# VH-VL binders against Protein RcaC (rcaC), part 29

Target 1, 117 residues: Protein RcaC (rcaC), of Microchaete diplosiphon (Fremyella diplosiphon) (q01473r527to643)
Amino acid sequence: KVMILDDDQDWLRTLPTLLKPWGFKVTTLADPQQFWTVLQAVTPDALVLDVNMPQINGFELCQLLRSDPHWQRLPVLFLSVLTDPTTQNQAFAVGGDDYLCKPVKGVELANRILRRL
Short names: E, the ipSAE of ESMFold2; O, the ipSAE of OpenDDE; V2, 0.75 times the mean of E and O plus 0.25 times the DockQ between their complexes.

## First folded at step 11 (VH-VL; framework fv_ifabotuzumab)

Design p3 (from n3 with heavy chain Y102R; at its last look DockQ between E and O 0.57; V2 from the best seeds 0.00; counts 0 for: pae E 6.0 > 2)
Fold by OpenDDE, look of step 11:
Structure p3 (fold): chain C 117 residues (1-117), chain A 120 residues (1-120), chain B 107 residues (1-107)
Amino acid sequence: as target 1 above (117 residues)
Amino acid sequence: QVQLVQSGAEVKKPGASVKVSCKASGYTFTDYYMNWVRQAPGQGLEWMGDINPNYGGTNYDEKFQGRVTMTRDTSISTAYMELSRLRSDDTAVYYCAREGYRSGDAFDIWGQGTTVTVSS
Amino acid sequence: DIQMTQSPSFLSASVGDRVTITCRASQGISSWLAWYQQKPEKAPKRLIYAASRLESGVPSRFSGSGSGTEFTLTISSLQPEDFATYYCQQYYSYPYTFGQGTKLEIK
């Protein structure tokens, strides 16, 4: 089970299709305010997070996950349009396990997810 | 028109390094992955790896890990493949080939190839 | 790694013949299989992708079929310009791998 949080509706429509060949059960979420509710309900094996989102960014959510005894070990992969090294370094500094840039091939995303499971 | 133009033929000694370039034109360079495939004389095709030109993320075949480096310069829409510690069996034609990010695309556009000869 | 096995490695045929090349994957690759044509001293050319999708500009005499582990490339009526080497390729998982090739020669 993979949960994807991204405020871009186009990517939320695309990513499940990209990951379909590898048999992932994907749950998508566009609203960061519903993150914890959906996370608790889905209990994913991996999380794909956008970085720039309204109200709360992906880095903040990752820090919250790492501070939670139940979710501190959840694999977190960032997926963002941001390409600068500073942002990438920050992703790992907050506890992210991987960082990918949009657009991304399904095979690459799937491969990176599988490495963390 | 969409095309990939590669650098010219190379002749190298064993132990040396070679860096092949691939310049893209006719399309948005960062919208496609760039793959590198080689073909030894009279042999089949061998995938080496790919790069996401957006941020430079790479995927290498384990066979070449530690010896291959793929990079890109987005300002001139050019991808590079450097192979170090060359040996005779690295003699081959090296191709760049673009691949869309959507599932099912494969390699739709290829460079003309770069002949790399490794000999004493 | 996923191994791709083509058959036959060599094929002799005449103009007008129906030709079929097979590609077998060592494990399931869904439909992520492409076919390429390569002529001497030229770069490969994509003919088919996603197992059965015909590349734009490729003659309709070329067709691809199959899914999972068995795939076929068919040329319904061989033309003089079709004599070349053909390769299948999986792009389901890293590393990408090619079949060993099928050289189609004139009889």
Scores: ipSAE 0.735, ipTM 0.917, lowest interface PAE 0.8, mean pLDDT 95
Fold by ESMFold2, look of step 11:
Structure p3 (fold): chain C 117 residues (1-117), chain A 120 residues (1-120), chain B 107 residues (1-107)
Amino acid sequence: as target 1 above (117 residues)
Amino acid sequence: QVQLVQSGAEVKKPGASVKVSCKASGYTFTDYYMNWVRQAPGQGLEWMGDINPNYGGTNYDEKFQGRVTMTRDTSISTAYMELSRLRSDDTAVYYCAREGYRSGDAFDIWGQGTTVTVSS
Amino acid sequence: DIQMTQSPSFLSASVGDRVTITCRASQGISSWLAWYQQKPEKAPKRLIYAASRLESGVPSRFSGSGSGTEFTLTISSLQPEDFATYYCQQYYSYPYTFGQGTKLEIK
């Protein structure tokens, strides 16, 4: 199971189609206010997070996951348009497992997720 | 007017390297993967690899791993493919090709091709 | 690697004919297949993507079908400008691979 949180609705519409040939069960979410409810319902094997979201920063969310005994081992991959080394270093500092710069192809995203499963 | 314009033809000796450029115009260069495809005389198409122009990450076909380097310069919207330790069977037309928006559209725009001839 | 096998490799036909070209993948690729047309000394041109989606500006006499491992390109009524070499290409997984090509010539 893979859960994807990103506020780009067009990207979220595309991602399940891009990932399905690889055998993933994909749940997408655009509204970060629903994150914890959906996370608990889905119990994913890996989480893909957008870094910059209007209501909550993806890095802050990862920090919360790492401090929660139930979720602290959940693989977290970040997706971001940001390419600077400082942002990438922060992603790993907050406990992220991978950092991918947009644009990303389905085949490339699938390979990265598989590495973490 | 979306287009890809490649550098001119090259003649090289075996053992040399060649670097082909591909300049993009009419679209946001960093939004689309760039692919490199070659075609030997009278032969079919052969995918060599791709590059994410935003962060520079690459994927190469195994047969070129260790000999090919794909790079880009985002300030001039240009992708590059360098092939080293050239052999006579590297004689081909080399194309750059844009992969469709957010991947899933295959190669919608192709450069005009760059002929590379490897002979002694 | 996913092998793409086109048939026929060579096809002779007349203006007005209906032709089909087939492409078989060595494993399932869903619908991640494109068709290209290439004329001598020119770059390939995309005709079809996602197995069946026609590129804007490509004549409606071209159509694509198939999924999984078997795909076809159909030209319903050949025109003089359609004599070219046609390639299928999978973009389901790395490395991307092309069929060997089908050269379509005037009879």
Scores: ipSAE 0.066, ipTM 0.724, lowest interface PAE 6.0, mean pLDDT 87
ESMFold2 (binder alone), look of step 11: mean pLDDT 93; pTM 0.952

Design p4 (from n3 with heavy chain Y102W; at its last look DockQ between E and O 0.89; V2 from the best seeds 0.00; counts 0 for: pae E 5.2 > 2)
Fold by ESMFold2, look of step 11:
Structure p4 (fold): chain C 117 residues (1-117), chain A 120 residues (1-120), chain B 107 residues (1-107)
Amino acid sequence: as target 1 above (117 residues)
Amino acid sequence: QVQLVQSGAEVKKPGASVKVSCKASGYTFTDYYMNWVRQAPGQGLEWMGDINPNYGGTNYDEKFQGRVTMTRDTSISTAYMELSRLRSDDTAVYYCAREGYWSGDAFDIWGQGTTVTVSS
Amino acid sequence: DIQMTQSPSFLSASVGDRVTITCRASQGISSWLAWYQQKPEKAPKRLIYAASRLESGVPSRFSGSGSGTEFTLTISSLQPEDFATYYCQQYYSYPYTFGQGTKLEIK
C-alpha cells in the first residue's frame, strides 16, 4: 500500500497510473487537514509527500510522524518541484528517507518506493 | 529541431578514465531523463544508467556501479558520463538518449555516438 | 534483471516480403516495450513504443503487438531501406535491458 499526499490534482490523477504496473495499491489525498484520519484508516507501507501544501508543509508532517511511536518507522519519500540543495538536505534532516524532484518517471518512483519497503 | 550532440572519439589506455559529453538543443533539457547506452564492436546495446537532469539523481546498472558517474550542467544543457578504471572490454560506442517521464515513451532521441577505444 | 530474448537472431528476406520478429521477456513487462532500428555506423532509431504505438514519421508497414511477456514486430512489405538490425527494449524496471538484436539482410 502507498499513500500519496499532494495538493496538485493533476499529479494525484497521474501518480496512480504511473505506479499501477508494479501492483501498488495507491491511496491519494489532496487535503493535508485529513492526513491523520486517512493515515490511520489506510495504514500504508510507504508515504509519498509533497513539500508545499496549504496550511502545513510535508516537512512538518514528516517531523510529526518521526515523533509518533506508531509511525516513526514509516518510509517517507518527498516529491517536489524544488531542486535546491538546501531543501533536499532539510528533507533528510526531518527524517525523510528519500527526495525526488518532479518530473519523475514511473519506474524511478516505483524503484525508490520498493527500496524503502 | 531536437538533437543531442556528443563529444568526439577518444583513445585511452587501460586504467584511465573517459568523460563523454552530450549537448542537448531544441527542447527543455530538465524535462527529460538522459540515458547512457553503449555498444561494443559487433555487439548489441547495453544500458548503463540514467540521470534526472532537473536535480541530478542517477540510477546505474550494478555492473557499472562504482566506475560510472553521470552528471549534468543545466546552464549549458549538457549531460556527462564518466567511466573510470577502463579496461579493454570497455571499448565501445557510447550513446546518450533522451527519455520522457511518461512510461510509454522509451528513448526517442539519440546522440550520434562517441567511440571510446581502450588499448595499450 | 529482466532478460529480453529476440528471435530470430538473423533473417534473410527479399524486398516485398513480410517478416516478423519476436521478443520474449523473462517476466511480465505489461506493454512497456520499444522497438529500435539500427543501420550500420548509426545510432538506433525508435520505431515503436508502448508495444504497439508507431513513432511519428515511421512508415505504416511497421507494426507492433503484444503484452506481458511476448511481443512481435512486423514489417508487412519490406523496402530496401528496412535492411538493418532491430532491437527490442523493456523500460518496465531497472535495469533497462535490450534484446540481443535481429539482423535483417537482403536475400
Scores: ipSAE 0.140, ipTM 0.749, lowest interface PAE 5.2, mean pLDDT 88
Fold by OpenDDE, look of step 11:
Structure p4 (fold): chain C 117 residues (1-117), chain A 120 residues (1-120), chain B 107 residues (1-107)
Amino acid sequence: as target 1 above (117 residues)
Amino acid sequence: QVQLVQSGAEVKKPGASVKVSCKASGYTFTDYYMNWVRQAPGQGLEWMGDINPNYGGTNYDEKFQGRVTMTRDTSISTAYMELSRLRSDDTAVYYCAREGYWSGDAFDIWGQGTTVTVSS
Amino acid sequence: DIQMTQSPSFLSASVGDRVTITCRASQGISSWLAWYQQKPEKAPKRLIYAASRLESGVPSRFSGSGSGTEFTLTISSLQPEDFATYYCQQYYSYPYTFGQGTKLEIK
């Protein structure tokens, strides 16, 4: 089970199809305010997290996950349009396990997820 | 016209490094992954790795990890593959090949190849 | 790693013949299989992708079929320019892997 949080509806429509060949059960979420509710309901094995989102960014959410005893070990993969090294370094600094940039091949994203499971 | 043009033939000594370039034209360089595939004389094709030109993320075959470095310069639409600690069995023609972001695309455009000869 | 096994490794045929090359994957790769044609001292050329999609500009005498672990490339009627080496490739999983190749020679 993979949960994807991204405020870009185009990516939320594309990613499940992109990951389908590898048998992932994908749950998509566009609203960061519903993150914890959906997270607890789905209990994913990995999280794909956008960085730039309204209200709360992906780095902040990752920090919250790492501070939670129940979710501190959840694999978190960042997927963002941001390509600068500073952002990439920050992703790892807040506890992200991986960082990929949009657009991304399905095989690459799938491979990175599988490595963390 | 879409094409990939690679750098010229290289002759290296064992233990040296080689850096092959691949210049893209006729399309948006960052809209495709760049793959590297080599072919030893009289042998088959061997995938080495790929790079996402948007941010430089790479995926290497484990066989080459620690010895291969793939990079890109988006300003000149050029991808690079550097192979270090060369040995005789690295003698091969090295190809760059583009691949779309959709997983179903495979390699639709290839460079003309770069012959790398490693000999003492 | 996923192993790709082609058969046969060598094939002799005549112009006009129907030719079939098989590629077997060591595990399921869905339809993420491509076929390439390579002539001496030239780069490979993509013929088929996604197991059965014909590359633009490739003659209709070429066709690909299969899914999962068994795949075939068929040339319905060989032309003189079709004598070359053919490779299958999986791009379902890293590392990408190729079959060992099939050299199609003139009889």
Scores: ipSAE 0.782, ipTM 0.926, lowest interface PAE 0.7, mean pLDDT 95
ESMFold2 (binder alone), look of step 11: mean pLDDT 93; pTM 0.955

Design p5 (from n3 with heavy chain N35E; at its last look DockQ between E and O 0.21; V2 from the best seeds 0.00; counts 0 for: pae E 4.5 > 2, placed apart)
Fold by OpenDDE, look of step 11:
Structure p5 (fold): chain C 117 residues (1-117), chain A 120 residues (1-120), chain B 107 residues (1-107)
Amino acid sequence: as target 1 above (117 residues)
Amino acid sequence: QVQLVQSGAEVKKPGASVKVSCKASGYTFTDYYMEWVRQAPGQGLEWMGDINPNYGGTNYDEKFQGRVTMTRDTSISTAYMELSRLRSDDTAVYYCAREGYYSGDAFDIWGQGTTVTVSS
Amino acid sequence: DIQMTQSPSFLSASVGDRVTITCRASQGISSWLAWYQQKPEKAPKRLIYAASRLESGVPSRFSGSGSGTEFTLTISSLQPEDFATYYCQQYYSYPYTFGQGTKLEIK
């Protein structure tokens, strides 16, 4: 099970189809305010997290996950349009396990997720 | 016209490094991954790795990890493949090829190839 | 790694013949299979992708079929320009892997 949080609706429509060949059960979420509710309901094996979102960014959510005893070890992969090294370094500094830039091949995203499971 | 144009033939000594370039034209460079494939004389095709030109993320075959470095310069739509610690069995024609992000179309456009000869 | 096994490695045929090349994957790769044609001193040329999709500009005498682990490339009526080496490739998972190739020679 993979949960994807991203405020880009077009991207959320594409990702499930993109990951389908590898057998992932994908749950998509566009509203960061529903993150914890959906996270607890889905209990994913990995989280794909956007960086820039309204109200709360992906780095803040990752920090919250890392401070939670139950979710501390959840694999978190950042997926963002941001390509600068500073942002990438920050992703790892807040506890992200991986960082990918949009757009991305399904095989690459799947491979990177599988490495963390 | 969509095309990939690679750098010229190389002759290297064992232990040296080689850097092959691949210049893209006729399309948006960042809209495709750049793949690298080599072919030893009289042998088949061997995938080496690829690079996401947007941020430079790479995927290498484990066989080449530690010896291969793939990079890109988006300002000139050029991808680079550097192979270090060369040995005789690295003698091959090296190809670049593009692959789309979403289409699952494999390699639709190929460079003309770069012959790399490693000999003492 | 996923191993791709082509059959046969060598094939002799005549103009007008129906030719079939098979490719077997060591594990399921869905339809993430491509076929390439390579002539001497030339780069490979994509013929088929997604197992059965014909590349634009490729003659309709070429066709691809199969899914999972068994795939075939068929040339319905061999033409003089079709004598070449053919490769299958999986792009289902890293590392990408190719078949060992099939050299199609004139009889």
Scores: ipSAE 0.660, ipTM 0.896, lowest interface PAE 0.9, mean pLDDT 95
Fold by ESMFold2, look of step 11:
Structure p5 (fold): chain C 117 residues (1-117), chain A 120 residues (1-120), chain B 107 residues (1-107)
Amino acid sequence: as target 1 above (117 residues)
Amino acid sequence: QVQLVQSGAEVKKPGASVKVSCKASGYTFTDYYMEWVRQAPGQGLEWMGDINPNYGGTNYDEKFQGRVTMTRDTSISTAYMELSRLRSDDTAVYYCAREGYYSGDAFDIWGQGTTVTVSS
Amino acid sequence: DIQMTQSPSFLSASVGDRVTITCRASQGISSWLAWYQQKPEKAPKRLIYAASRLESGVPSRFSGSGSGTEFTLTISSLQPEDFATYYCQQYYSYPYTFGQGTKLEIK
């Protein structure tokens, strides 16, 4: 099971069909304020987070996950348009497991998710 | 309407360089990898490399090591491929192609091709 | 590098025939295989991606199958407009590689 939080609706519309050949069950979410409700309902095996979203950034959510005993080991991959090395280093500092810059090839995204499972 | 329109045919001497342009329209240029493929006369297709147009990162086939440079100008939605130190066996049609939304779609849109002829 | 071996290299067939072209990868590529059609003096056109997914607007007489290392493209009832060269391509890993092509001619 994979959960994806990103406010890019074009990207979210195609991801379930793109990842399906790899056997993933994909849940997408655009609104970060629903994050905890959806996370508990889905109980994903891996999480893909955008870094910059309205109201809250993905680094803050990752930090909260790492402080929660139930979710602290959940694999987190960041996927973002941001390319600067400082942002990438911050992703790992907050406990992220991977960082990919958009656009990302579908096979690369799938392999990166599989590597973390 | 999604299109890739390439620059016109070129004739070059051995040792020169060629720069082929590929103008994208009808879609968000920075959302899709741009691929470059060539085809020598009577031959099959040969992948040369690609570029991520958002941050400019490239991947090249080692066959073109040190001779190819792929760039882009996002302000005019245009990708470029430059091949230097041309040899007669670089005579080919050069294509740009968009990799479909993520690589799960393969190359969905192709430019019309640019013929490059290398002769003395 | 993953080599793609395509067969046959040349095929003559009549309108209405069922045609099958095969492609073998030197390593497993899951389903990350595409098929392209190229007519003389034209750019290639994608027919199939993800081994079996038909491109929108491509006639239903075209189909693809296979996974791992062995793949096929089938044209169920050949039409005059199907004469072309057909290429398979893996996009599983860099460098991307194509089969050497199958030239399909109408008898």
Scores: ipSAE 0.124, ipTM 0.698, lowest interface PAE 4.5, mean pLDDT 87
ESMFold2 (binder alone), look of step 11: mean pLDDT 93; pTM 0.951

Design p6 (from n3 with light chain Y91W; at its last look DockQ between E and O 0.54; V2 from the best seeds 0.00; counts 0 for: pae E 6.5 > 2)
Fold by OpenDDE, look of step 11:
Structure p6 (fold): chain C 117 residues (1-117), chain A 120 residues (1-120), chain B 107 residues (1-107)
Amino acid sequence: as target 1 above (117 residues)
Amino acid sequence: QVQLVQSGAEVKKPGASVKVSCKASGYTFTDYYMNWVRQAPGQGLEWMGDINPNYGGTNYDEKFQGRVTMTRDTSISTAYMELSRLRSDDTAVYYCAREGYYSGDAFDIWGQGTTVTVSS
Amino acid sequence: DIQMTQSPSFLSASVGDRVTITCRASQGISSWLAWYQQKPEKAPKRLIYAASRLESGVPSRFSGSGSGTEFTLTISSLQPEDFATYYCQQWYSYPYTFGQGTKLEIK
């Protein structure tokens, strides 16, 4: 089970299909305000987070996860349009396990997720 | 016209390094991954790795890890493949090939190939 | 790694013949299989992608079928320009791998 949080609706529509060949059960979420509710309901094996989202960014959510005893070990992969090294370094500094840039092909995303499971 | 144009033939000594370039034109360079595939004389095709031109993320075949470096210069739509510690069995034609982001695309456009000869 | 095995490695045929080349994957690769044609001293050319999708500009005499572990490339009626080496390739998982090739020669 993989949960994906991203405010880009177009991207969310393509990801489940893109990851289907590898047997991932993908849950998509566009609203960061529903993150914890959906996270607790789905209990994913890995989380794919966008960085730039309204109200709360992916880095902040990752920090919250790392401070939670139940979710501190959840694999977190960042997926963002941001390509600068500073952002990438920050992703790892807040506890992210991986960082990929949009757009990304399915085989690469699947491979990175599988490495963390 | 969409095309990939590679650098010219190389002759190297064992232990040396070679850097092959692949210039893209006719399309947006960052809209496709760039792959590198080689072919030894009279042999089949061998995938070496790929690069995401957006940020330079790479995926290498384990066989080449530690010896291959793939890079890109988006300002001139050019991808590079550098292979170090060359040996005779690295003698091959090296191809660049683009790949779309969506599953099912494979390699639709290929460079003309770059012959790399490694000999004492 | 996923191994791709083509059969036959060599094939002799005549113009007008129907020929079939098989590619077997060591594990399931869904439909992430492509076929390439390569002529001497030329780069490979994609003929089929996603197992059965014909590349634009490729003659309709070429067709691809299969899914999972068994795939076939068919040329319904060989033309003189079709004598070449053909390769299958998977991109289901890293590393990408090719079949060993099938050299189609004129009888």
Scores: ipSAE 0.713, ipTM 0.910, lowest interface PAE 0.8, mean pLDDT 95
Fold by ESMFold2, look of step 11:
Structure p6 (fold): chain C 117 residues (1-117), chain A 120 residues (1-120), chain B 107 residues (1-107)
Amino acid sequence: as target 1 above (117 residues)
Amino acid sequence: QVQLVQSGAEVKKPGASVKVSCKASGYTFTDYYMNWVRQAPGQGLEWMGDINPNYGGTNYDEKFQGRVTMTRDTSISTAYMELSRLRSDDTAVYYCAREGYYSGDAFDIWGQGTTVTVSS
Amino acid sequence: DIQMTQSPSFLSASVGDRVTITCRASQGISSWLAWYQQKPEKAPKRLIYAASRLESGVPSRFSGSGSGTEFTLTISSLQPEDFATYYCQQWYSYPYTFGQGTKLEIK
């Protein structure tokens, strides 16, 4: 199971078909205010987070996950158009497991998720 | 009009390097991976590697690892492939090819090819 | 590395014939396979992607099928413009690989 939180509607429409050939079941979410409710409902094996979202950023969510005993080991991969090394270093500093720059190929994303499972 | 236009033919001696350019137009350069594929005379197609033009990250076929460098300049929408320590069997036509953004697209746009001849 | 093996490597056929070219992958690649047509001294042209999806502007006489390890390209009624070399390509995993090509010539 893979859960994806991203406010980019094009990505949310694309990512399920991108991952389908690899057998992933994908749950998408655009509204970060529903994050915890959806996380509890789907209990994913990996989480893909956009870095910049309205009202909350992905780094803050990852920090909260890492402080939660129930979710502290959930693999977190960041997906973003941002390329600067400072942002990438921050992703790992908050406990992220990977950082991928858009555009991302299906084979690349699937392999990265599999490495974290 | 979406197109990829490559630099002109090159003649090189063994041991030299070559750098081929590929200028993109008609689309957002940073949204699509760029691939490099070569074809020796009378032979098939051989994938060399790709580059994420936004991030600059690359993946190379291990046959070329250590000899190939793929770069880009986003300000002029241009990708580059440099191959060093050339041998006679590097004589080929070198293509750049755009990878489609949506899954399942493969290489939808190809450059016209750049002939590189490596001879004494 | 995933090896892609095309058969036949060479095919002689007449206008109007039905032609089938096969491509076998050394391991499963789902439907992550494309077919290209290449005419002499020209860049390849994509015909089929995702194993069976026809590129816009490609005649309907071309079709692709298959998944997993075995794939076919079919030309239902060969036309003079179809004499070319055909390549399959997987992009399931790195390194991306092409079949060795199938040269289709006039009988």
Scores: ipSAE 0.033, ipTM 0.680, lowest interface PAE 6.5, mean pLDDT 87
ESMFold2 (binder alone), look of step 11: mean pLDDT 92; pTM 0.949

